# Miniprotein binders against F-BAR domain only protein 1 (FCHO1), part 13

Target 1, 248 residues: F-BAR domain only protein 1 (FCHO1), of Homo sapiens (Human) (o14526r1to248)
Amino acid sequence: MSYFGEHFWGEKNHGFEVLYHSVKQGPISTKELADFIRERATIEETYSKAMAKLSKLASNGTPMGTFAPLWEVFRVSSDKLALCHLELTRKLQDLIKDVLRYGEEQLKTHKKCKEEVVSTLDAVQVLSGVSQLLPKSRENYLNRCMDQERLRRESTSQKEMDKAETKTKKAAESLRRSVEKYNSARADFEQKMLDSALRFQAMEETHLRHMKALLGSYAHSVEDTHVQIGQVHEEFKQNIENVSVEML
Short names: E, the ipSAE of ESMFold2; O, the ipSAE of OpenDDE; V2, 0.75 times the mean of E and O plus 0.25 times the DockQ between their complexes.

## First folded at step 8 (miniprotein)

Design g2 (from e8 with N26D S72E; at its last look DockQ between E and O 0.60; V2 from the best seeds 0.00; counts 0 for: pae O 1.6 > 1.5)
Fold by OpenDDE base, look of step 8:
Structure g2 (fold): chain B 248 residues (1-248), chain A 80 residues (1-80)
Amino acid sequence: as target 1 above (248 residues)
Amino acid sequence: SPDKITELKNLIRKLEDILNQAREGDPETLDDAFEKIAELMELIIDAALQTGDEDAIMKALDALFQAIRALEELRDKLEG
């Protein structure tokens, strides 16, 4: 929390730009992740199809000779490997759907970010308007004070002095109101800036958590498939061992 | 709109120049500086909104924030 506050209120004042870039990077990274997983899924599918063709090649092995039973071992193992990679393809395709769904949620969140920016701009606009009036109110008050002092020096009538005093008092009240409006508008802006900073930070943290979760799912899917592939390899070894020389 | 973005950049630069001048300026000119900054803020807001570019708007907001801080400092000097 302190980091974004320091960025806004620090000497460099790059707070909004930095926050916006962080928020903008979220959807980009999500898209890139989806693209990466899609490419991996395509590779796995291609490999699966290739293994299926290899299985067919094994099935076309000569039924004659002592080596014939081993072609069945190749066929079965190739088919099983093809299935493993196909299953991974499916899992990755499902994961892509989850990534894309998250991407849609990010778009909604991004819209909220834009709304906050607009709200902040509105606060700045209000502050700008009040800021323009403040010097004028001060000048008016000072001019009334000088006029009142002039009239005093000139020994004007009490009636005229009373009128001048009333005008000075009104100008003082107007200045006070201008100061209050300025302070209020400034406080509103500062609050909106702070709120936006905190929200953007929370958005980034949430994004990172989601991305880590998606990566975890990816890693788990790949790992599970590799375990299955390992099992197929062990079965292949066992099947070869079970084909004795005497049975050939 | 590249032209509007350029305009915005120019306005931001002008703001920075005025802010620098105001920091070094005579207290007698503080009211004038305050008014000029406020006017420039309005122009920056308008220019930023006309760009329709979010990056430009964010840069404008950063500049405006600096202006607001400067206005606060100037105000405090005027009231002190």
Scores: ipSAE 0.231, ipTM 0.712, lowest interface PAE 1.6, mean pLDDT 85
Fold by ESMFold2, look of step 8:
Structure g2 (fold): chain B 248 residues (1-248), chain A 80 residues (1-80)
Amino acid sequence: as target 1 above (248 residues)
Amino acid sequence: SPDKITELKNLIRKLEDILNQAREGDPETLDDAFEKIAELMELIIDAALQTGDEDAIMKALDALFQAIRALEELRDKLEG
């Protein structure tokens, strides 16, 4: 059930332009998401490198004899933390690829929509042409009817009456054809507008769902890393206790 | 261009004015509104295309669609 599509032309759901404007913002939002995730990946990579450097300090610093086993505990913990954040960096880099791939798909869909809008513009131009002819055809018919009635009241010759009748019949047929062309062009334009509106609504719904899925992947990657960090901390505590046992 | 967008907005406002006058008038003003709107449709399409702006083109299509529907609803009410 799409309330957006069902209320497209009301005050709650504004017109065709508003819907298209919303759809047009999709690629912008997609790029902004990629940029945000890229900055987070940079933060995680920097953290990973800092922890690796700290691990190196623990192993390459001056061993203090009695505390050598303690420095090994710090080295192991720092190495594992560096790996946790490196893994998150890799997951975020893969997610950026997914965001950018979706962005490329959006651009292709947007181009296709622009081509379909051209078809709608053609339909409006046809409608404009037949709409301008209709009043002219109506006036011509009315003028022929007035001419025919005037000649009838003046008791004009049968030859002139037949000529006027022929002109009226030709004008009536021309008017009939103009009305038929108008109705056909109007129906075609209206259908193309409605079809485009439904397509834009579906595009926006798909975009929002895909963006939420990408954010879900981001949240999952961060959550998995936090679980691993917690486990590294627990191992660190256990290793400290083991060093104390070894000193006894 | 900005000048062509301003021209388009003025044409759309004129379209809206014609419809408002038709809503207040009798059946004869409806026929006059139809003729004026038919003339404006080509001007609005031309102005929109000259902007080269997709938003402007969509605004023009929306305005024309709403105008055509409004005119037909008014016609149905008076004839029906």
Scores: ipSAE 0.599, ipTM 0.869, lowest interface PAE 1.2, mean pLDDT 84
ESMFold2 (binder alone), look of step 8: mean pLDDT 79; pTM 0.737

Design g3 (from g1 with Q66M; at its last look DockQ between E and O 0.41; V2 from the best seeds 0.00; counts 0 for: pae O 1.9 > 1.5, pTM O .792 < .8)
Fold by OpenDDE base, look of step 8:
Structure g3 (fold): chain B 248 residues (1-248), chain A 80 residues (1-80)
Amino acid sequence: as target 1 above (248 residues)
Amino acid sequence: SPDKITELKNLIRKLEDILNQAREGDPETLDDAFEKIAELMELIIDAALQTGDEDAIMKALDALFMAIRAIEELRDKLEG
């Protein structure tokens, strides 16, 4: 038995159901991720616009007096911060496109998943049909055997005995065919179940890898922007230091 | 249909009970166990198909798979 079989088909484990549901949730998580990133992008854009307004406010500062040069420092820093957040907005918007593209790919994969489920259900239906015929074939065979034995005990004519024997033989052959069909249908069902389970597991693992990659891109974009913001803050500090009291 | 889903769950539970009993049982009772398992499998299939519920069908499929594997394992024990 495969490791998967041992893990998911234990006494208390319904691995196929769990795997199928996990795969089914894939597109939902992708959509939720896109929505989350979209909201973050909106926040960043709003902040960028606010910083741009703040820059304008600084530009309206009184040009007279000793504090006037510092308004330019505020303006420049606010503009730079606005640009940083705007750039992050852009990066996140691009990432959303990537998430959505992945979502489209998932839809294709999910179609395959559905096909696998349908195929498995078909195998179940075939197995059900054959399983219903098998008891009837067994009963028929047993009845023919009993009839043949009855005729033997009654010292029936050889002609009638031969007919009974022929019927028993046919019933035996029919039973054999029914058993073979049952075994074939069972084997097909088992194989489809195993194949589907393995495919679903692979789909889930692939999904998780993609999601982690997308999250990595998100984290990287945010981190890069924070580094830039940090630089703007250092420049702001330096610009303040460069404005000497004597220059004011 | 909620009633069919409940029926299915009950059948699955019965199957699990029989499988557990068969694992602990005497080889002489295995043939009887196989027949009971086969009967329950049929009932589970029918019940599952009647539910029209995807989740119920998935549960049924899992149960059926476990039953098939158990039968094979039990057969191997009888032949060994």
Scores: ipSAE 0.162, ipTM 0.611, lowest interface PAE 1.9, mean pLDDT 84
Fold by ESMFold2, look of step 8:
Structure g3 (fold): chain B 248 residues (1-248), chain A 80 residues (1-80)
Amino acid sequence: as target 1 above (248 residues)
Amino acid sequence: SPDKITELKNLIRKLEDILNQAREGDPETLDDAFEKIAELMELIIDAALQTGDEDAIMKALDALFMAIRAIEELRDKLEG
């Protein structure tokens, strides 16, 4: 009877199936993120190795040639770039561990939610059983009322009238108990449905927030590397300026 | 099982049809409708469990929840 319960199954909401489908996609998207970051880490490692190879190429130049000081500037810059990308590789590998740990927690949460679904199914089964008995109890009560009225109109003995009244009272009490059981079973089912819907909504919201946080960490690591690359470039420019034409 | 999922969907559609008929029918027919609805709810629960498909089970729970709300709406009309 909360605002959520009244509107979740309303005119524009698609209901429990739609919400659960969204929640079910969470583990899939977590795995896809891990795979994406793993591929980026592979790219960064490959780049690092290529820059290290380029540094070695700069070292293969003639040690007595006029360009030797400039080849040394290239070697140092290439080595430092290789290190920048290797560090990013390490940061991304650490982030993959965080993504996988979240994935493990996510699977545990989903298993526990399946137990809740079974409990909700049991509750609706109880409700269905009690609901099937309610029309029969109502009919029995009405039949006893009609029997009692017929006997009153026929001027039947007081002993039979008392017996019919007792049967009517017993039928009324049986009907009352059936209504109480129905109301209790309905309330239990409705509460379990509302609780499950709220839990699925909370799971989806938590998942999206956690995924955004992981993407934020990814973005931060890449940004830090770009800053470091810029610093290497400025050092490269300065080292070139420090080599004089007379030394060449 | 695809066959069991199809059976479940057919049962849910039948439930929706009976509910719509009950909303538009005379109050004198409501006891018969409620009995049919209750029997159909039990069939839907059994069919949903036999599918082994989580999406199908959630669809069944949606239909059952909406049916319970509809039954209570119809009972409120009888009181007034």
Scores: ipSAE 0.523, ipTM 0.818, lowest interface PAE 1.5, mean pLDDT 84
ESMFold2 (binder alone), look of step 8: mean pLDDT 81; pTM 0.752

Design g4 (from g1 with R75M; at its last look DockQ between E and O 0.75; V2 from the best seeds 0.00; counts 0 for: pae E 4.5 > 1.5, pTM E .740 < .8)
Fold by OpenDDE base, look of step 8:
Structure g4 (fold): chain B 248 residues (1-248), chain A 80 residues (1-80)
Amino acid sequence: as target 1 above (248 residues)
Amino acid sequence: SPDKITELKNLIRKLEDILNQAREGDPETLDDAFEKIAELMELIIDAALQTGDEDAIMKALDALFQAIRAIEELMDKLEG
């Protein structure tokens, strides 16, 4: 009993509501992540298209004069940059699919949580029903005890005394059964609450691991693209250096 | 249903008040306290289910849990 109370109402104040709320936010964070990645992908695609247009502009450069070879360098670099950003767009779009797939899985797990909550409510209903019977059973027992004591004081016949004793014993047994039912219903509720809390915690931990993995994939895709972009920039510098004054 | 949520909140508040009173109350009033707590528990459950709101249901469960703990404490006092 003490363990259960400490778990839900201890220093960490991790009430059942808080745990459930955390789980409920899981699908929301997943959706928000998908939306964020989608916006990033759109930006990258827009940039890619812009770089492709820039490449076209470079290709329209005057073929005459000493600067003409440098337009080709601009064209090639712009095309390569466009491709880098387009590839990132593709990678991010694929990642969005993974995020959305995970979101679908989360919805399934969330449904299970709802089922557990309903099960817990059922246990509370049972407990409530039994709880209502306890006072009545106790009152009945106490009344029978008082009646028996009254009859004893009044020096009632042994036959009537025996009947009163039998009624008191039955009332005592009824009270005992009511207490046992209550304790059983309480234990069931406590167990369901504990199990649900542990499951919610596990779900949240699993969610965080998945989110970290998805973020890792995002970071990796962006990093790889930036490395490629860096290479294009170095190639651009080298290409400019390779265009000698004599070649112009 | 905002009205049902408000009703639920009011019931939870009433339960909390009764629980506080029961903790401070005379053991002779424990039976009455049990009845009142049980009645409110039932009303809270019904109200919670009628809201159809998960957050409201969770709040109800927390309140019900507190009620159960209070009942346990009261029962321990009766057995002692």
Scores: ipSAE 0.272, ipTM 0.721, lowest interface PAE 1.4, mean pLDDT 85
Fold by ESMFold2, look of step 8:
Structure g4 (fold): chain B 248 residues (1-248), chain A 80 residues (1-80)
Amino acid sequence: as target 1 above (248 residues)
Amino acid sequence: SPDKITELKNLIRKLEDILNQAREGDPETLDDAFEKIAELMELIIDAALQTGDEDAIMKALDALFQAIRAIEELMDKLEG
């Protein structure tokens, strides 16, 4: 009985099944992230089109009127804002491609894990088979010992005593071999289970790290757009101040 | 598939029941419990593979791992 194995399975309800369920959620979370980003890209595109419409409205003002220079400032600012949000739309669409590519990689990894699970079940089947042999071998040995003791109390025949002794020795050897087979099969199964658990843990850590990197890319793209919007606003203010009242 | 998953769940429950009984029972009956546990392990493996359901298979594997650890404890009990 492994001290670390017992602590792994019992601590905080962590177990082999719990690790696998966490790993299984990876592709689901990846698809949900892609859907979320896709919806945000749609929102940004809609905003961009709305700002382009406002720019057209500003260009429909009276071009010969005294307010025309200020309508031109509105038009330029609205166009630039539309472009900021269109650029974010394009960045998010590129990010969706990265998320979906990662999703394809996850499917490959999970297929390999399924194959390992089947192989591990085969090892359990071997262990189960040898495990059934052990109690039968022990009972046979004990019965041979009881037969030998019964004949010792009843018989003076050396031939019968020698035959009973031989049967007991053969049963003892069979029992020893059964124990050896069990221990070998158990060790093989436990190693396969440990290897799989460690792999599932590493897969979950890699998944979280990759998802965090994708969220970082999303955050960076949004922040870049925010900075650009601020710059457009400062240009807007400067252009308003540059328009002379005499030109109006 | 749902019928196969239900069959698997029933087998796992039977295994858990026998494991609990074996832990509390007399050492002289442990050989019979050990044999029943091994038989249930084989039935659970077969049922899990028949489901074709990844979650059911993984739950079965976890139950089988726990059973193997319990068998180790029972073997220690028999050696005294």
Scores: ipSAE 0.140, ipTM 0.561, lowest interface PAE 4.5, mean pLDDT 80
ESMFold2 (binder alone), look of step 8: mean pLDDT 81; pTM 0.760

Design g5 (from g1 with D31L; at its last look DockQ between E and O 0.59; V2 from the best seeds 0.00; counts 0 for: pae O 1.9 > 1.5)
Fold by OpenDDE base, look of step 8:
Structure g5 (fold): chain B 248 residues (1-248), chain A 80 residues (1-80)
Amino acid sequence: as target 1 above (248 residues)
Amino acid sequence: SPDKITELKNLIRKLEDILNQAREGDPETLLDAFEKIAELMELIIDAALQTGDEDAIMKALDALFQAIRAIEELRDKLEG
């Protein structure tokens, strides 16, 4: 929190733009992740289909001769591998749905971000309006003070002096009100800026957590499939070993 | 609209120039600086809103924030 505050209120004052840009990148990274997983799923599906074809090729092996039993081993292993990769494809496709769902949620959050920006702009507009009035009020007050002092030096009538004093007092009160309005408008703007910055930070942190979770799911799915593939490979070795030379 | 974005950038630059000048200015020029800054702030807001570009709006907000801070600093100098 302190870092964003310092960056936001620092000399460069680019904190708001940086935070907003980070939030804007969220949906982009989510889309890119979905695209990446989709490509991986396509690769896995292609491989699965290829393995299925390989299984068919093995099934067409010569049924005659001593090597015939080994074709069955190839067929079975190829089929199992095809199934492993197909299952991974399914898992990845399901994960893509989760990523896309998260993307939809991000769009909703992004709309809220825009609303906050609009609210901040409104506060700036109010502050701008007050900022224009404040110098005028100050100038008017100073002019009234100078006029009153002039009248004093000129030894004007008490009645005229009283009128000048009343005008100066009114100008002073107007200036005070302008200052109060300025301070209020400024405080509102600063608060809105701070709140927006904190929200953007929270959005980014939440996004990163979700992305890590999705990546974790991806990694887990791939890992599980690799374990299964490893098992198929071990079974293949065992099946070959079980086919004795005497049985061939 | 690219033209509006360019206009906005130009206004922001003008604001930055005035802010820099105001920092070096004497108290007598501060009132004029306030008015010019306030005017530019309004123009920047309007220009930003007309761009319809979120990035442009964010840049405008940063510039406006700097202007507000500068106004406060100048105000303090004027009152001191």
Scores: ipSAE 0.086, ipTM 0.608, lowest interface PAE 1.9, mean pLDDT 84
Fold by ESMFold2, look of step 8:
Structure g5 (fold): chain B 248 residues (1-248), chain A 80 residues (1-80)
Amino acid sequence: as target 1 above (248 residues)
Amino acid sequence: SPDKITELKNLIRKLEDILNQAREGDPETLLDAFEKIAELMELIIDAALQTGDEDAIMKALDALFQAIRAIEELRDKLEG
């Protein structure tokens, strides 16, 4: 997983919404994988049924007397091929269950993600409020400063100058508090955005690892079946060799 | 809805225009940009929420995050 610091979200048109969009595609790709495997399982089941039908045909054909042992070799081979492909069908059906279970786990994680987004929205709404108050506090402070300078310029009494100074000091403290509220709200919003981005990146990495593992299981199931098919073929060749022409 | 998504896009474009003007600026220009951004934040959040569209909401959050970071960077540059 790679995080590119604060510039990640502004450079090359990559951003928080792009990261979220990638995470949102996870359940879609999981469903698409399940659909693909389901189609392969259907192909394997069709092949299995076709081989089983050929096996029955070899049993019901018109066997000639001494040729009957060779029809039996066809029957056994066809039946074993049907079983190989039926087993792959079952392995793929079991794998589909694993893919769909992962899909349900994804939905639970995405639900938690959406709850976190609500918290981030609350943070930005707080930031919006304090951001609007800050200019008003600054304007009030500047107005008090202007009033104080006007009174100095007019050579006003010390009593009135003391009142103006007190008002300016109170406005300065109010402005300081407004800046502190802004900085706190900004930091909270920024932290929540960063935490969400890191979570989305981790979710995407976990998703890709899990999808690769599921594809690995698919590949191993197909490989095991191919080995079994090869063994059936070798047995077929040996069984034919064991039936001599003289015995026919 | 398409109308609300268009409104959001227009508000985000205004936000980006303000930031571009601020990048050319002095302290007065930066303060003016902050005040305009502060006014736009509520409008952008409200427009995004009214879309009911998760992707629009995320785009708005990203735009506001980028704007806040940009203002902070400009402030640091002028003060440092």
Scores: ipSAE 0.714, ipTM 0.916, lowest interface PAE 0.7, mean pLDDT 85
ESMFold2 (binder alone), look of step 8: mean pLDDT 81; pTM 0.762

Design g6 (from g1 with I57F; at its last look DockQ between E and O 0.00; V2 from the best seeds 0.00; counts 0 for: pae O 12.4 > 1.5, pTM O .713 < .8, off the site)
Fold by ESMFold2, look of step 8:
Structure g6 (fold): chain B 248 residues (1-248), chain A 80 residues (1-80)
Amino acid sequence: as target 1 above (248 residues)
Amino acid sequence: SPDKITELKNLIRKLEDILNQAREGDPETLDDAFEKIAELMELIIDAALQTGDEDAFMKALDALFQAIRAIEELRDKLEG
C-alpha cells in the first residue's frame, strides 16, 4: 500500500465518498465558470454598444460651434472605449470555448470514474459472497471434528474411525480453500479502493490546475483591457489639452 | 429513492454498532460477530443497489471498506 493510501484512510472516516463527490463536482464548477464568464461578456458587450452610441451622439453635435473640437475629442474617446470593451468581449468568448472544451475532457474523466465504480462493485460482490461462505465452511469442519471425537470416545472400529478422519480432512481442506478465497477477495477489494482513491485525487489535482489556468486567462484579459482603457484616458486628456491650446 | 437511502443509512449504522460490540466483546465470540457483519455487508450492498443512486452506493463502499479494516484490526489484536 502507498504512503498516501495509508494516511488517507487512517485519517479520514469517509475519505472515499468525499473524494468521489469532489470528482463529480468538477463538471458543475466548470459549467458555473462558463456561465460566469458568459455574463461578464454580456456586460462588456452592452458597455461597448452604449459607448458606440455615445460616440454617435458626439458626431451629431454642433460641428461648427466653438465646442465642436471638444465633441470630436469625446467622439474619439468614446469610440476607442467601445473598441476596448468589444475586444474584451471577444477574448471572453474565446475563453468560454476553452472552458467548454475542458468540459468535454471532463466527460471522459467522468466515464472512467463510473467504470471504476462498476469494477469496485464486482469486487464487493465477490467479497460478500466469500464472506458468507466462510462461516459455513468453518461450521462444517467443526461438525466433522465433533463427530470424529464422539466416535473416538465410543471406542468404535478402526474402519469407522478412518472414515470419520477422511471426512474431517476433506472439511479442513474445504475450509482452507474458503480462507484463501476470502483473503484474495479482501486484498482485491482493498487494492481497488486504494487505486480508485489515488486516481480520484489525481483527477481532482488536474481539475484544479486546469481551472486555475482558466482563471488566469480571465484575469489577464481583464488586465489587458484595463491597461488599454488607461491609455485611452491619457489620450483623452492630451487631446483636451491640444484643443485648449488651439482655441487660445 | 429517498426511502431506500434512509434504509441504507440505518443498515450502515447497524454495522457500526456491531463493530463496536465486537471491539468490547469476548475474543471467543468474534467469529459469530464476523458472521453477523458479513450478513450486514450483503444487506448494505442490496440496499445500495436498490437506491439506484451512485452517491449512496459510494457511501456504502466507504462503510464496507471501514468495516473490513476494522475486522482486520480485530483479528490482528486477537492473534497478538
Scores: ipSAE 0.212, ipTM 0.628, lowest interface PAE 3.8, mean pLDDT 81
Fold by OpenDDE base, look of step 8:
Structure g6 (fold): chain B 248 residues (1-248), chain A 80 residues (1-80)
Amino acid sequence: as target 1 above (248 residues)
Amino acid sequence: SPDKITELKNLIRKLEDILNQAREGDPETLDDAFEKIAELMELIIDAALQTGDEDAFMKALDALFQAIRAIEELRDKLEG
């Protein structure tokens, strides 16, 4: 995972937006996963019901003749398959509950994320405000210096020179204060940005771990069912072989 | 899925081929045909269900039942 911090420090504001955007997508992906699993569960349920109907159809097979036992094999296999798909439906429905629970947890985390974003944006606003005042304070100081130098060259009265010096000193103090405020605001912003970046990265990593775990559970449930289906198919083959032997 | 419909059609063709082979065969051929039909049955059912088309499903079932009946009739003719 590229350290979000490295992308963050280049285009300062853009990196933050990217991280925040990524975190915002977390709940969306969770919802989409839930919807996907729900759709799959619906498909499996429909399939299960269809297999159950097929079982009933097989039960209506001709009870007379050499193939009569085959209808029972079909019935049994269809019932077993119906059960397998129904069990998968249940497993997927349970998994959806887990996904939704995780989604609720994400929403709580997302609220905290929003608070952090607001805090960072406030720091940006403060920094912006101070940054706008800094040139003005600098210009004022320079102007006062120039005025003082002009008065010196013009051999102005000591009283006027003292007044000019006082103004220059005040302007210098104002500039110093502006610089200090700027430095403080900048430091606060940088710290908040760093903290937010680290938090967002941790959130994203945690999200990805959860999503992978949920996907793993999905895959496992599907795989387990397919193994069971495979067993039903094998039993079906064996039962057919047995019927063939009995017909000989 | 269009692909599943095509698969189903292919499986039904295989079923027809088995039936055609059974018509020319001896009792052993009929037993073999029966086993092959049994193997195809689950595949056909699975494919039919995956089409999501109820009509396709019912047609597939009809084809299977017809195949089974045809083999039974052939067996009865050979034993008779």
Scores: ipSAE 0.006, ipTM 0.133, lowest interface PAE 12.4, mean pLDDT 79
ESMFold2 (binder alone), look of step 8: mean pLDDT 80; pTM 0.742

